# VHH binders against Uncharacterized protein F13C5.5: the designs that were tried, part 1

All scores and structures are predictions.

Target 1, 168 residues: Uncharacterized protein F13C5.5, of Caenorhabditis elegans (o76565)
Amino acid sequence: EICPMDKHAICNTGHLSCTCSVSQEDEAPVPEISCNALIARDLETGNFPVVSVEFDLNNSAEALEEFPEDAFRDKISSSLRVDEEDVIVLRTSCVGTDDTLTIQFVILKKDTNSSALPFAIEDLIDAESIATRMKAMGHLSQIANLDVDTIEYTEELVDLEFEPSNLE
Unless a header shows other numbers, all headers, positions and changes below count from the first letter of the chain; Kabat numbers aren't used for antibody chains.
ipSAE, averaged over its two directions, is called F for ESMFold2-Fast, E for ESMFold2 and O for OpenDDE. V2 adds 0.75 times the mean of E and O to 0.25 times the DockQ between the complexes of E and O.
[cut] stands for letters that were removed.
Atom coordinates printed by the task and the answers are left out, and those that the model quotes come from them; centres of patches stay.

## First folded at step 4 (VHH; framework vhh_h_nbbcii10_fgla)

Design a1 (from c6a with L105F)
Fold by ESMFold2-Fast, scan of step 4:
Parts: sequence; structure tokens; C-alpha cells
Structure a1 (fold): chain B 168 residues (1-168), chain A 127 residues (1-127)
Amino acid sequence: as target 1 above (168 residues)
Amino acid sequence: QVQLVESGGGLVQPGGSLRLSCAASGFTFDYRSSYALGWFRQAPGQGLEAVAAISWSGGSTYYADSVKGRFTISRDNSKNTLYLQMNSLRAEDTAVYYCAADSDFYTGYRPEEYDYWGQGTLVTVSS
């Protein structure tokens, strides 16, 4: 495993990296309210464009106890024609209880016959293309009963390389 | 040109199991040419009924209420093959089973939303 079971992956979205941390008390890479903890997965390294989806919570009828990540990943994977396991949610943040919920994610592709480096699919190779395709889809007006306000590409690339820190 | 060929049909006893396969030719199941895929059936004297459908990624599936919990749809994109595992078969499952492909982004559950169809394979559940 790339992160020990007693650690969680913390992704620094401004610095192209994720690291394994034993403590959530250490300051997050950015001092932002997080709705959910980021849990480590066994992921291969790569540089991936980040896409941001913002939900308008003021128009939502439901109180959010936890972001419905599985439903989000399923809908994104079906809509963009990528495997669900290749949709990686990087972070979920709430600016306010009735304001906005922002989800940032990347898409990666694996091939057992390749160099073992994950990479974006050819027609989704950049965040602008991904965001443009999502905006063209009418069915993305709602995800898991949450109203989609905006879909934006970012200039950020994320390196999903984990750094185990408990080597003794 | 897209072609779908079903196999695995036959005579089976009530309570038995059967696995249907649908082999695609003329295209591949990669991300650029992948399709949403489904199984439909037509029983004697009945209309065409959706049985199960699966998105091109496998992330979304649909099952008719009559088969939910008994049938499992799956796909192997590396083999260009769609499967339907049918368990706990009943006499009312007797039908000609068709596989179908939808070239759109979404999994359609209506026959008119599917662009390509196989020739059908007969499944008879009888003692």
C-alpha cells in the first residue's frame, strides 16, 4: 500500500502532490472548511488536470451530512465515458452551510500493457475539454439531487504521488 | 460496421442458471467507440422488454423489476463482450434474448434508443 492503514492521504492542490499524514491536526495545505476527509487510495503517479464542480446549496432541499461521492463518480464516469475507478475526487469543501459546495476531481486512465503511468484519456486530456464536455450535457444539471451551479476547469495539475513518512 | 452476435441460449430447467454472451465486431469497446449495452427479451405473445443495461464504463446498471436480484449484467471491454448471468430461472423467463448497443453517452432503457441489435438467442425454461 502507498499509505499505511493508520494514515490518510492529504492532497495539496496548489503544490501538485499528496502526502501520507498521521495527523489531521497539522494545518491542511489550505485553511479551508472540508466537508469530508480525503482517504488514500492505491494510486499511480501522474500529472492530471483538475476540474471543479460547484453546487448551489441555497437551492438544495437537502441537508448534506456527507458528499455522495459514489453517485458523483458514477454519473461523471457514465457521462464522460470513463471508468468509475478512474474518477478521483481530490477534495470536497463547504464555504458555508447554505452557500456553495465545491468538488474537485481528476480523471486518469490505466492500461496494463503500458508504461504503468496513469494518464488522461485522449479526448479528455485537459481540464478545459473535460469541463466543456460536461457543460454540454443537460443531465448534469443535477447530481445526486444537488443542483449544479458551475463547472470550471482549473490551471492546476495534480501529481498523485504519495510519500510514506513512517519509514523507520 | 457494427455487428452483435449472441450465444449461450438453450433449454434449461426451472431454478437453473445460464450465461449469455454477446460478441461485438466492427468496433471495439475502448473509450472512443464504446457503447452503452443492454439485454432485451421478447416472450411468446408479448412485446419487447428491457431486461438489463450497462453503461460503457460499467458504472451504471439497470435491471427490470422481474429480474432484479436474479440476473447480473457485465461487460469485458478488452474482449468486446457483454454478458448476462441468469440465475434462479423461471418459466416466465422463456424468451428470445437480444443484445443491443447505444452509441450515445447515456444508457437508454427504451428499445428505440439503441442503434444496433443482435439476431437473438432463444432461452427456454422448461422441465
Scores: ipSAE 0.000, ipTM 0.118, lowest interface PAE 13.7, mean pLDDT 62

Design a10 (from c6a with T107Y)
Fold by ESMFold2-Fast, scan of step 4:
Structure a10 (fold): chain B 168 residues (1-168), chain A 127 residues (1-127)
Amino acid sequence: as target 1 above (168 residues)
Amino acid sequence: QVQLVESGGGLVQPGGSLRLSCAASGFTFDYRSSYALGWFRQAPGQGLEAVAAISWSGGSTYYADSVKGRFTISRDNSKNTLYLQMNSLRAEDTAVYYCAADSDLYYGYRPEEYDYWGQGTLVTVSS
């Protein structure tokens, strides 16, 4: 038994998170595990444009042990007709909620030999062209069995910025 | 099916400027993808060489070392028109200029990677 005998276990959909409560009417906790369990990498890199894909995890009944990066790269490369080895996933992160997973990736130009970070912008296919083509494809509503919510590009791979009020 | 038509060529004196245009008609989107575009040239008695290339968004460009700082490539996607602004023209810029389109996201300086070609427009730089 997870809870004392005078309390009730309240679990969210899929039983990813539970809490003990004196009332069965209390709300289940948000599943912190569903997104955080899928974080595969977080690379400190220079500033360059990337493509961002946001996945909605709210309808997932299966617990994934890791992000299915090979399936993601296969779907991206086959859909855009680029070489799979040129699709580079840079970052996976949870954006403000445990049910939204964000993937940031780039595509190297053909015959580019460097896989080292930071990439030169001249070696990348521009992120706006990638995102525009992806948005036009109806079959990218799901990638690697995950529901796609948004596809956008950013002007740089963004790290958290701190604005100290007393820079002297 | 894509057709490309160049215009703006002609005779110009050294140090002069020309603006070439390439109008695309019958443009087809495969999976709603857009074409990357480039300019190539062939001088008398020489092979075909890359001049400049531009991605669909205009976010990526390529220039041959011989034209960097003198030529500017641009595009208007609403008009499906490619431009080449040529400044500080030299006798060695005399060539037939071709526009070309690549339906894939890959683009670059290799002519064999381009799917569609215009008929060419002659640029003569002479006194």
Scores: ipSAE 0.071, ipTM 0.488, lowest interface PAE 4.8, mean pLDDT 73

Design a11 (from c6a with T107W)
Fold by ESMFold2-Fast, scan of step 4:
Structure a11 (fold): chain B 168 residues (1-168), chain A 127 residues (1-127)
Amino acid sequence: as target 1 above (168 residues)
Amino acid sequence: QVQLVESGGGLVQPGGSLRLSCAASGFTFDYRSSYALGWFRQAPGQGLEAVAAISWSGGSTYYADSVKGRFTISRDNSKNTLYLQMNSLRAEDTAVYYCAADSDLYWGYRPEEYDYWGQGTLVTVSS
């Protein structure tokens, strides 16, 4: 018995957690996914333009234990014809009850030392050009079985002071 | 498919100025529509030399050391036109100037990396 007697455990197919709820219906749980179970992360990068991709997890039927970074980098590198090692994911974050996953990344210019942090703007491919090209690619409406909601570019600061329990 | 046509070349005295234009047409609406554009030059008896290049958004530029502070590259995407403002011209700037387009996100400043080329416009800096 996971729940008190007046409540029933509700677990959705693919969901990583169960909640105790008072049911008013005998309906079966519907598939849901929550990004609250995902591990957020940040890298020290400085203040420079990044590409931001927002994923809509509300329509996903599969549990998401961690962001599929390798599949994401592979899809980006093959689609944009850049080297996989030059695709650097800087930040991954979730927005509570909205189940929106945001990924911020950059692409290094060819022959740039990928371990040179913080990156100089001159070593990065222009984020606006990346976002523009991605928007023109219809097959990038889905990456690693996740639905892409928004692609944009913005200038961001990325901090070293990441707290794993702080899901901002 | 992409066609590039240069204009604005001519004879100018040392210390003078010229503005080159490159009219681009034939861009396709696909994932390669955000072309980088550049200016290259070839002096008599020499190979192609990169002069300047600019990303689609204009957020990233390259200039050869020999022209930094004298030349300015710019583009107007609404007119599909690339510009090169050349100031403080020297005899060593005498060359045929070419406009080129690179469809690759790994755009650079090496001539062999550019996909499309114009016919060139002559710039002579003399007397």
Scores: ipSAE 0.203, ipTM 0.576, lowest interface PAE 3.2, mean pLDDT 74

Design a12 (from c6a with T107L)
Fold by ESMFold2-Fast, scan of step 4:
Structure a12 (fold): chain B 168 residues (1-168), chain A 127 residues (1-127)
Amino acid sequence: as target 1 above (168 residues)
Amino acid sequence: QVQLVESGGGLVQPGGSLRLSCAASGFTFDYRSSYALGWFRQAPGQGLEAVAAISWSGGSTYYADSVKGRFTISRDNSKNTLYLQMNSLRAEDTAVYYCAADSDLYLGYRPEEYDYWGQGTLVTVSS
């Protein structure tokens, strides 16, 4: 129940990652795999570092469709002293039955001309440094009107060629 | 009180090598107070020029075109020290070298973007 009511969670078993997809594709006779064939392989074959943040949601799955990405970017940019335009959210996903939301993002270096994927690693602020500093800034409990409890900040490798962000 | 102290400068022949060190005093190299560490230099009669910069984890680095391939920046957070390995030195590398620290996540390219500075160490490259 971690996704909005018109979506269902697809999770990987290798990395701690899920994504929400529109359930209207589920009429296929073959049951959908819980992330293994899509997100798990996408991340396991990837070599592109991102920052991952996990939130426990205090609200229902409805809150996931209304996640305030701009407010999230504003909080990150203010806390880390970077420009909001340089904070790029790549993926938003759900985990299991515990209403956990995962956000994966990168931060572009100042005055970088590239604003499109795939980014060159040299154009990014390194994910380990971002994750380390975010751990020090403390737990986010409010992002605009969304109540959350921050669980963890980590760095993770992803493969951007499989376009998991096309799932809502 | 934040202090940075450079060492390792001196006179060297063209084609030679030097390793500069920058030791922090009164603070530690951590991601909040010294995320970006850099080396700047000032040649006689000229302004400060960025040489190299490195992020807290070492995952991001910057090098000026004039030193790329010859110089290597590195940091040892456990020893509270920043290094610049300078190889294939040229007469135009003659300058006072300064280390600098900034808590900003961006790797700065201008002196005014850095919060803390060392006193400088002289490197002279001549035959």
Scores: ipSAE 0.015, ipTM 0.391, lowest interface PAE 6.5, mean pLDDT 69

Design a15 (from c6a with S60D)
Fold by ESMFold2-Fast, scan of step 4:
Structure a15 (fold): chain B 168 residues (1-168), chain A 127 residues (1-127)
Amino acid sequence: as target 1 above (168 residues)
Amino acid sequence: QVQLVESGGGLVQPGGSLRLSCAASGFTFDYRSSYALGWFRQAPGQGLEAVAAISWSGGDTYYADSVKGRFTISRDNSKNTLYLQMNSLRAEDTAVYYCAADSDLYTGYRPEEYDYWGQGTLVTVSS
């Protein structure tokens, strides 16, 4: 579902991705599963480092019906020389705004491609290194035809309500 | 051209300590050229094995089970230098130690995946 003045993206929930929720009377579909549940937290700090990309939607030619995840993953994997399957989109957020879209993602280390969830933090490429390299790449000023405003790494706690141990 | 030069090797008694250094020449420990830096070793008659590795930011480190708690890897990107602090040395640590650099974010800490290699420095732990 689209929201022309409250631009949002909806990812396929079955593919380790998530949906963007919007503040509207006709709310976008919300998945039952939080993408944060896919990665185990750091046992000492509870932190979960991710790469956060903020897109500026003000100059977008058309409303987003869904986030172009395949194009995003293709661009990231080609630019950083990693396998596309190891680029995991965890969150797409546009809540409370029609001009900014935030995407959070991680990259699995080589040969990690395990179906056993959750992925351990040590199975992930260091998010600060990813963000630093992306900032240095001029061709990442646009990803999937969207203007990139900021690229940073952030630390997030995994929500206890969505502990991966409950998934079996 | 690219050179990695190790230093700090030598003879040490069991239980002693050494600090190895690796200096880059002809390239920088830049996020573009050296995402991962590592130490590898080869004992006489044995294959090359990974000892420790460190990512560009220092946020990700790898240690072989045989050296965990004894060795510490660190890097100084501004000085173009990689270090290995070796404590509580054992006879089994006797080997030629190599530093190596990989430009890709996608490393497996496997020797065959590293782009650039030093000439090696000998560490002998007598016993």
Scores: ipSAE 0.215, ipTM 0.590, lowest interface PAE 3.1, mean pLDDT 70

Design a16 (from c6a with S60E)
Fold by ESMFold2-Fast, scan of step 4:
Structure a16 (fold): chain B 168 residues (1-168), chain A 127 residues (1-127)
Amino acid sequence: as target 1 above (168 residues)
Amino acid sequence: QVQLVESGGGLVQPGGSLRLSCAASGFTFDYRSSYALGWFRQAPGQGLEAVAAISWSGGETYYADSVKGRFTISRDNSKNTLYLQMNSLRAEDTAVYYCAADSDLYTGYRPEEYDYWGQGTLVTVSS
């Protein structure tokens, strides 16, 4: 996954917060959490419901060098009893100074013929049902060692929140 | 113990209609115990075939090509009941119809993915 071509992913390892900003020189090495630039560019051509998981990063159990996408997909797939390859993470978003990481994802129905965007809504498992079931599961208070603050569905993809660097 | 009980089967003439019901007991269609639900059928001398499936919320449905446009699946979570409305019945719809529940959120249509099964109800379409 990559940020838009004119931007670079900037992440704070201590907070696990990430944002896409203009390229910066590496005076302090910053771990990378990728932004899916292709997804960001397809927002106007594909609106479909997604599941949003909001993580509270203020007291993360451990500092991460990247978003643990494989561990996240493994936890979701095992908890909901779906195939791991059908769990598609579409967005990662960091909210300014809030130490909050938002992940938006969908789950493809078994034996879908295409993973290309935009997905046909009938090839996706109902996002509201996914969110409702996940909220009922007590053991999903943490996913991949990150504290889960909220789980909701949205009727459409939200834009990635990019925080441009204006420091000089 | 989880149980699913089908009802509403019987003999109808071609072009007729039937409504099948599947009542669940031993669990509720509550959000904590929600299930994907489906109807499957087995015609004489044939294997088990998926007919229709419905998500917990009722927002998503699956239909086999052979029944699409003729059958409608629905559920009433407050009554713990699954339905199959069968219209424009054909001789080839003659089969034992089973309801099934998958403890997953997944709205699948593969029989091996369903955990609980009813005993079946016979539907005969004959003139």
Scores: ipSAE 0.012, ipTM 0.264, lowest interface PAE 9.0, mean pLDDT 68

Design a17 (from c6a with G59K S60D)
Fold by ESMFold2-Fast, scan of step 4:
Structure a17 (fold): chain B 168 residues (1-168), chain A 127 residues (1-127)
Amino acid sequence: as target 1 above (168 residues)
Amino acid sequence: QVQLVESGGGLVQPGGSLRLSCAASGFTFDYRSSYALGWFRQAPGQGLEAVAAISWSGKDTYYADSVKGRFTISRDNSKNTLYLQMNSLRAEDTAVYYCAADSDLYTGYRPEEYDYWGQGTLVTVSS
């Protein structure tokens, strides 16, 4: 239950999951990553794919006052040649450690007019392609002066009503 | 030099089917060259229009409203090949079909966003 001294525990009331967030006294809070985000048991709709980036904070020489979201979005947009406004950071958290910061994000396709969650899958750039491209780019070993530890994507989960059958 | 070569075009009657192929060379369909691929077409005297596009992983596809339910785009990254299966062909589908590669991640519908283009293959739907 005890978060690192520079972070605070925030528990999801509905799912009894907790995450540690970087303290942001003077700024608006960044979105959190739910520990049960990969379990769609209680959703009325299907999940959409997301990209997760884990940052290693062990070698950080300075404490984070807030997540550098603009610098992150600038680096992602310039590196992947997408519009900055299409890079949507959903959650920022740590999970059970004091040296790892996790960012969950999606990228909207050009000219998508939707600003509302949940996003339609057809309006999102394929998360596996994003994660694969990012892993191949050497200059993305650091984003916003933070060391990148891992880049992953979630699999598509479908609505339980439309769960695909295993066709052997 | 990146090259895209289309094949499979020809004359077909309305209601018929064709499968187009696009062979890529000068780059691989792997993670270091994670290109989005698309099919575009141009009828005589008309502008270039998007037909279908597919992401590197194949998990994301785009289809123009005029071809949804009739055409299927697919890719085989191990063979560096893109496909377009065209069913229930109409006279309005008559065009030169171009294969294109986008060095970006977009399965987009805008031709100006694609960096590499094939020479085109003619599809004629006529009785």
Scores: ipSAE 0.077, ipTM 0.503, lowest interface PAE 4.9, mean pLDDT 71

Design a19 (from c6a with S57R R110E)
Fold by ESMFold2-Fast, scan of step 4:
Structure a19 (fold): chain B 168 residues (1-168), chain A 127 residues (1-127)
Amino acid sequence: as target 1 above (168 residues)
Amino acid sequence: QVQLVESGGGLVQPGGSLRLSCAASGFTFDYRSSYALGWFRQAPGQGLEAVAAISWRGGSTYYADSVKGRFTISRDNSKNTLYLQMNSLRAEDTAVYYCAADSDLYTGYEPEEYDYWGQGTLVTVSS
């Protein structure tokens, strides 16, 4: 499980989004810090490199109720001079703790015509190059008002996927 | 100070092969630099189009549909040189070929995203 010891994952069907909560009931208040998990479709057939960004949530100004994906994509697209619609967030995870949020994403080359996973590697901007460039850019120490701890390249999507249940 | 110099163009018969080279100076394929490198072409009376691109660090490649399977882009970081191996050449491949470098990681599709350009080398595919 990607949630902390005393928290359970709650997923919204149809949006592939999950949050960590101390309660499985929809009426219960969410904890002060919640993690969001956005699970990409067709991950079993995907074998392509991604960029991983780890955020330090201990330095966040506000409790994280939802990952600010639009602000994240806007910052990435503006900083790397790519179109915002080409920045695809594939996974977000708190990795079993409230202290670190990991985002895995790819950037599509302009005019690629794929709305479904898995992407062809030739349709993606090189993940290692993206990570190298982002590390060189001092203004990316914060993205979407969250403190960036690490930026790295991985050969494939890290298996942070979990199966949530309303009974668990 | 940054300069790209192409070589290897010429006249070739249909079905033939050519290898274009692009020598970079004023910057290096250093681990600290993040240049995307590419080949573009302009046929007589046509606009500039992307042919192939390669990220210097990770090695991911792009190819236009018209050249996929026939052309191969590669680089030699120790020689600061980009290559385009062109096989099974066709009359429609006749164009001025340009080498280009982009510091912002954009690859392949838009000439306006590339910061540095070579002088161009003419490739003529004719009998």
Scores: ipSAE 0.000, ipTM 0.122, lowest interface PAE 15.4, mean pLDDT 68

Design a2 (from c6a with L105I)
Fold by ESMFold2-Fast, scan of step 4:
Structure a2 (fold): chain B 168 residues (1-168), chain A 127 residues (1-127)
Amino acid sequence: as target 1 above (168 residues)
Amino acid sequence: QVQLVESGGGLVQPGGSLRLSCAASGFTFDYRSSYALGWFRQAPGQGLEAVAAISWSGGSTYYADSVKGRFTISRDNSKNTLYLQMNSLRAEDTAVYYCAADSDIYTGYRPEEYDYWGQGTLVTVSS
């Protein structure tokens, strides 16, 4: 039974073999995801309401290098039966917290000719209808392999002039 | 799943007004109950054309250019009822008017995107 000083032999009596492992049987630490590491490029928003999805990162099993935007858009478009190209993610943010990731998005009406910000409010599907349908789907417990905590919408238009301090 | 029943059609003189109603039933109170609703019409010998559409919350609407400023679409979700207020009616508004429900979230103008249809109500504008 030769094991390094910080490991002890564990033998399976059903087999003729032993392995070396840490004697403390505490489960291996689960990697913590840093919310700030998932911030994508912010897009300037127009004066219109948005849908906000908040993800709980506390129990995430894997570290992510960046937010999986394509997977998010695919899940939203499939769930709501809209075209993926009409799902526009405006920002991802962890401001003020390391355990909650917030995604803000809008959905363009079908065949809209608007392709650039700021969008006209009449070219958007209203955020209240989007959030209401998503909530009625049992709050969509997971999107893009991330746990969903809350789904909300703004009741007022989003301010076009947004400059978060100290994040550029 | 969803059943739609129109009412309020009839004969009116040019310049008159009518209010159409569409009673919706068969909703299950799941995400499918948040349907977009629309009004479409078909004149004799013509195809279906969109008149107006409204999202579940009423925050998004569509109107055909021929009816903008004259017609108003609205809905009462507590009563599962869709309305079309038709003002300043013209002879060219004569058609069978259909209520339709779209299981998608779009407030679209394409009939082929709507899943459920009522039987229609006739609106005749003539002297």
Scores: ipSAE 0.066, ipTM 0.477, lowest interface PAE 4.8, mean pLDDT 73

Design a20 (from c6a with S34D)
Fold by ESMFold2-Fast, scan of step 4:
Structure a20 (fold): chain B 168 residues (1-168), chain A 127 residues (1-127)
Amino acid sequence: as target 1 above (168 residues)
Amino acid sequence: QVQLVESGGGLVQPGGSLRLSCAASGFTFDYRSDYALGWFRQAPGQGLEAVAAISWSGGSTYYADSVKGRFTISRDNSKNTLYLQMNSLRAEDTAVYYCAADSDLYTGYRPEEYDYWGQGTLVTVSS
């Protein structure tokens, strides 16, 4: 009922967004596009800066079946005054204890072409700036009706599937 | 409230170097001030063009193709100062150079997206 302990995310791209879902191991769908194909890592370090939001699920009244991405993107875009289509959720994960949920996301610069994959660091708003501003906003103690525990930037994404199928 | 003042312009020979500085006041380059900063230039008889931009943390930079490998943008948040190190200068780099700040996170490289502008400093590259 709580999100599975999957090690890999499946990314789907829309015209103006990318979402990654945690899949069930038993019936994991064949990926149509790899999350790894959506981002251009630094060539020397392999790093890619993201904003990480960790949610505390201990006070959630109901089991979480999927991440409420639309509500999350709406809250982020309205709070930071950016377009919803530019808020790209790259990963959703559970820590495996059923009491925390981590979301990694980026925000595209204005008018960045969402079809120009992979996204390079220069296409993104600086992740450290995003995290710093979010931490200063008191109304971001809850996002999408979930309690926020931490907001940090990191230069690492967990390894995602390679082979960029459907990006010929 | 926000004021940007450029300095370091002047006359240099082709192949020479200059370092431009932009002193900021009315905001600070600390962890509570997320201004993106950029350099723009306007050559005689031409429009305003982007040269380089840098995020608050310094982790993200942009350079126009005409200056890549020759110019380096940097900032010193403890001094509230933006820099542009210009090497291997060419006659076509002759322009008035402006520093600019964008208070929104949603910063592009288009001049119309920048909220605050300096008065400009002239760089002339000639023998």
Scores: ipSAE 0.017, ipTM 0.314, lowest interface PAE 5.4, mean pLDDT 69

Design a21 (from c6a with S33D)
Fold by ESMFold2-Fast, scan of step 4:
Structure a21 (fold): chain B 168 residues (1-168), chain A 127 residues (1-127)
Amino acid sequence: as target 1 above (168 residues)
Amino acid sequence: QVQLVESGGGLVQPGGSLRLSCAASGFTFDYRDSYALGWFRQAPGQGLEAVAAISWSGGSTYYADSVKGRFTISRDNSKNTLYLQMNSLRAEDTAVYYCAADSDLYTGYRPEEYDYWGQGTLVTVSS
């Protein structure tokens, strides 16, 4: 499962994204659309190849009320010369005590059939190649006015802990 | 100037094996110059078709349905060399085989999208 259900996570399926947040209600509804419907995963290991970008929020001039996903996707798509609609944010994790925001994302291959859900690993651009190329780009020290600390290739999704109130 | 040179082609009997190699000169098989590397072929009287392709890290591969399970593509970035291991060869695999490189991360593994091409090596499968 991409979003832990016991965390009362709600997945945003706009633009094929899965940005999960914790419900403010004491009794959150069960999401009708599963994050697993977007991406097929290896059931044996739970691993899925992604690009992880870690932002340092310590120097942010403004309080971050929510992740600027559209600005992030715009910067990634323009920098790598891919279609913005193919940039899919799978996970947002922010622990306020660490002043760190982690974003995990994938990019669909050109001409991938967007109606063929769930997307398989074979439908994705090689995440290790994406991370390696991004690390070589000098203009990616900031994305959406956020300072980039680390860009990594990983096969493990981070746990959801995005709390907007902790970023104020 | 960029140059790709194929080798390993020749005459082979049906059911046999060949290993093709493609060596780069004037650029390297690192992530900046060679995101996707591929093998394409042109049979007599036919157009150019994709056979197999591989991403920089080897984490993504493509195979045409006609060669799936018989051919294996691999790359050695430290040696600037692309390989195609061809097993269980059939008469229909007879073609000129070309290696090609695409620097673009966003590639559909189509001939039109590849930037650099070798001159080709002939593979003939006959009795």
Scores: ipSAE 0.173, ipTM 0.567, lowest interface PAE 4.0, mean pLDDT 72

Design a22 (from c6a with S33E)
Fold by ESMFold2-Fast, scan of step 4:
Structure a22 (fold): chain B 168 residues (1-168), chain A 127 residues (1-127)
Amino acid sequence: as target 1 above (168 residues)
Amino acid sequence: QVQLVESGGGLVQPGGSLRLSCAASGFTFDYRESYALGWFRQAPGQGLEAVAAISWSGGSTYYADSVKGRFTISRDNSKNTLYLQMNSLRAEDTAVYYCAADSDLYTGYRPEEYDYWGQGTLVTVSS
């Protein structure tokens, strides 16, 4: 469902947003790609290795209408020395809270064909290595003007609990 | 400053096994320097080819088609050491084996992506 027009309009308790991006070279007409179309999940568990970033929205000066994906990808690209087009945002979620925003993302290996969907684990830079590197970088306390609370490696995809008709 | 030193090479009979080690100094395998690591080889009269590569956590690996199922790459970040377990060795595996480190997160098969290189260790597979 659509969030009310307040400080954290991207967030609505019980609402799960799946925001997917692709390389800028492969610009429109793809408006939004289902997260299930971007990654090849494990069929038994539904798991997929991702980097999870939790933002603290309590100190934001203005309303957040949507996640600033371009600014996020720019910051990740410059900080980790990866191509911006290889940074793929898979999930945005405010489940259970209006003061935190969880972003899950992956990074493609260099020269991976961005049109070869779904991406398998072998197409990606290891998420645990990404999370570990980010945690070591003190200047990533803010990304895209949002305060970073936690950065972690996880295999749990937040949208799995809120897609009752989604079959893998 | 940064140095990689290979060991474990030698003469082995066809069908035998060897374990190569690569010890790093001047940088660490801890979370501050999450380097990707790889093994490359150069056979007599041939160019440099990728053998295997591994990300910092070990969650991402690459293997050349010629070694899949026979070789296993692994790393021990607590010991600053990279390993290559080579099983079912064949005459065509005879080469100088080099370990290499990539300061970027990209794990790949292109030698030009790697910043630091060892001196190499010779592996000879013959009767």
Scores: ipSAE 0.076, ipTM 0.464, lowest interface PAE 4.2, mean pLDDT 71

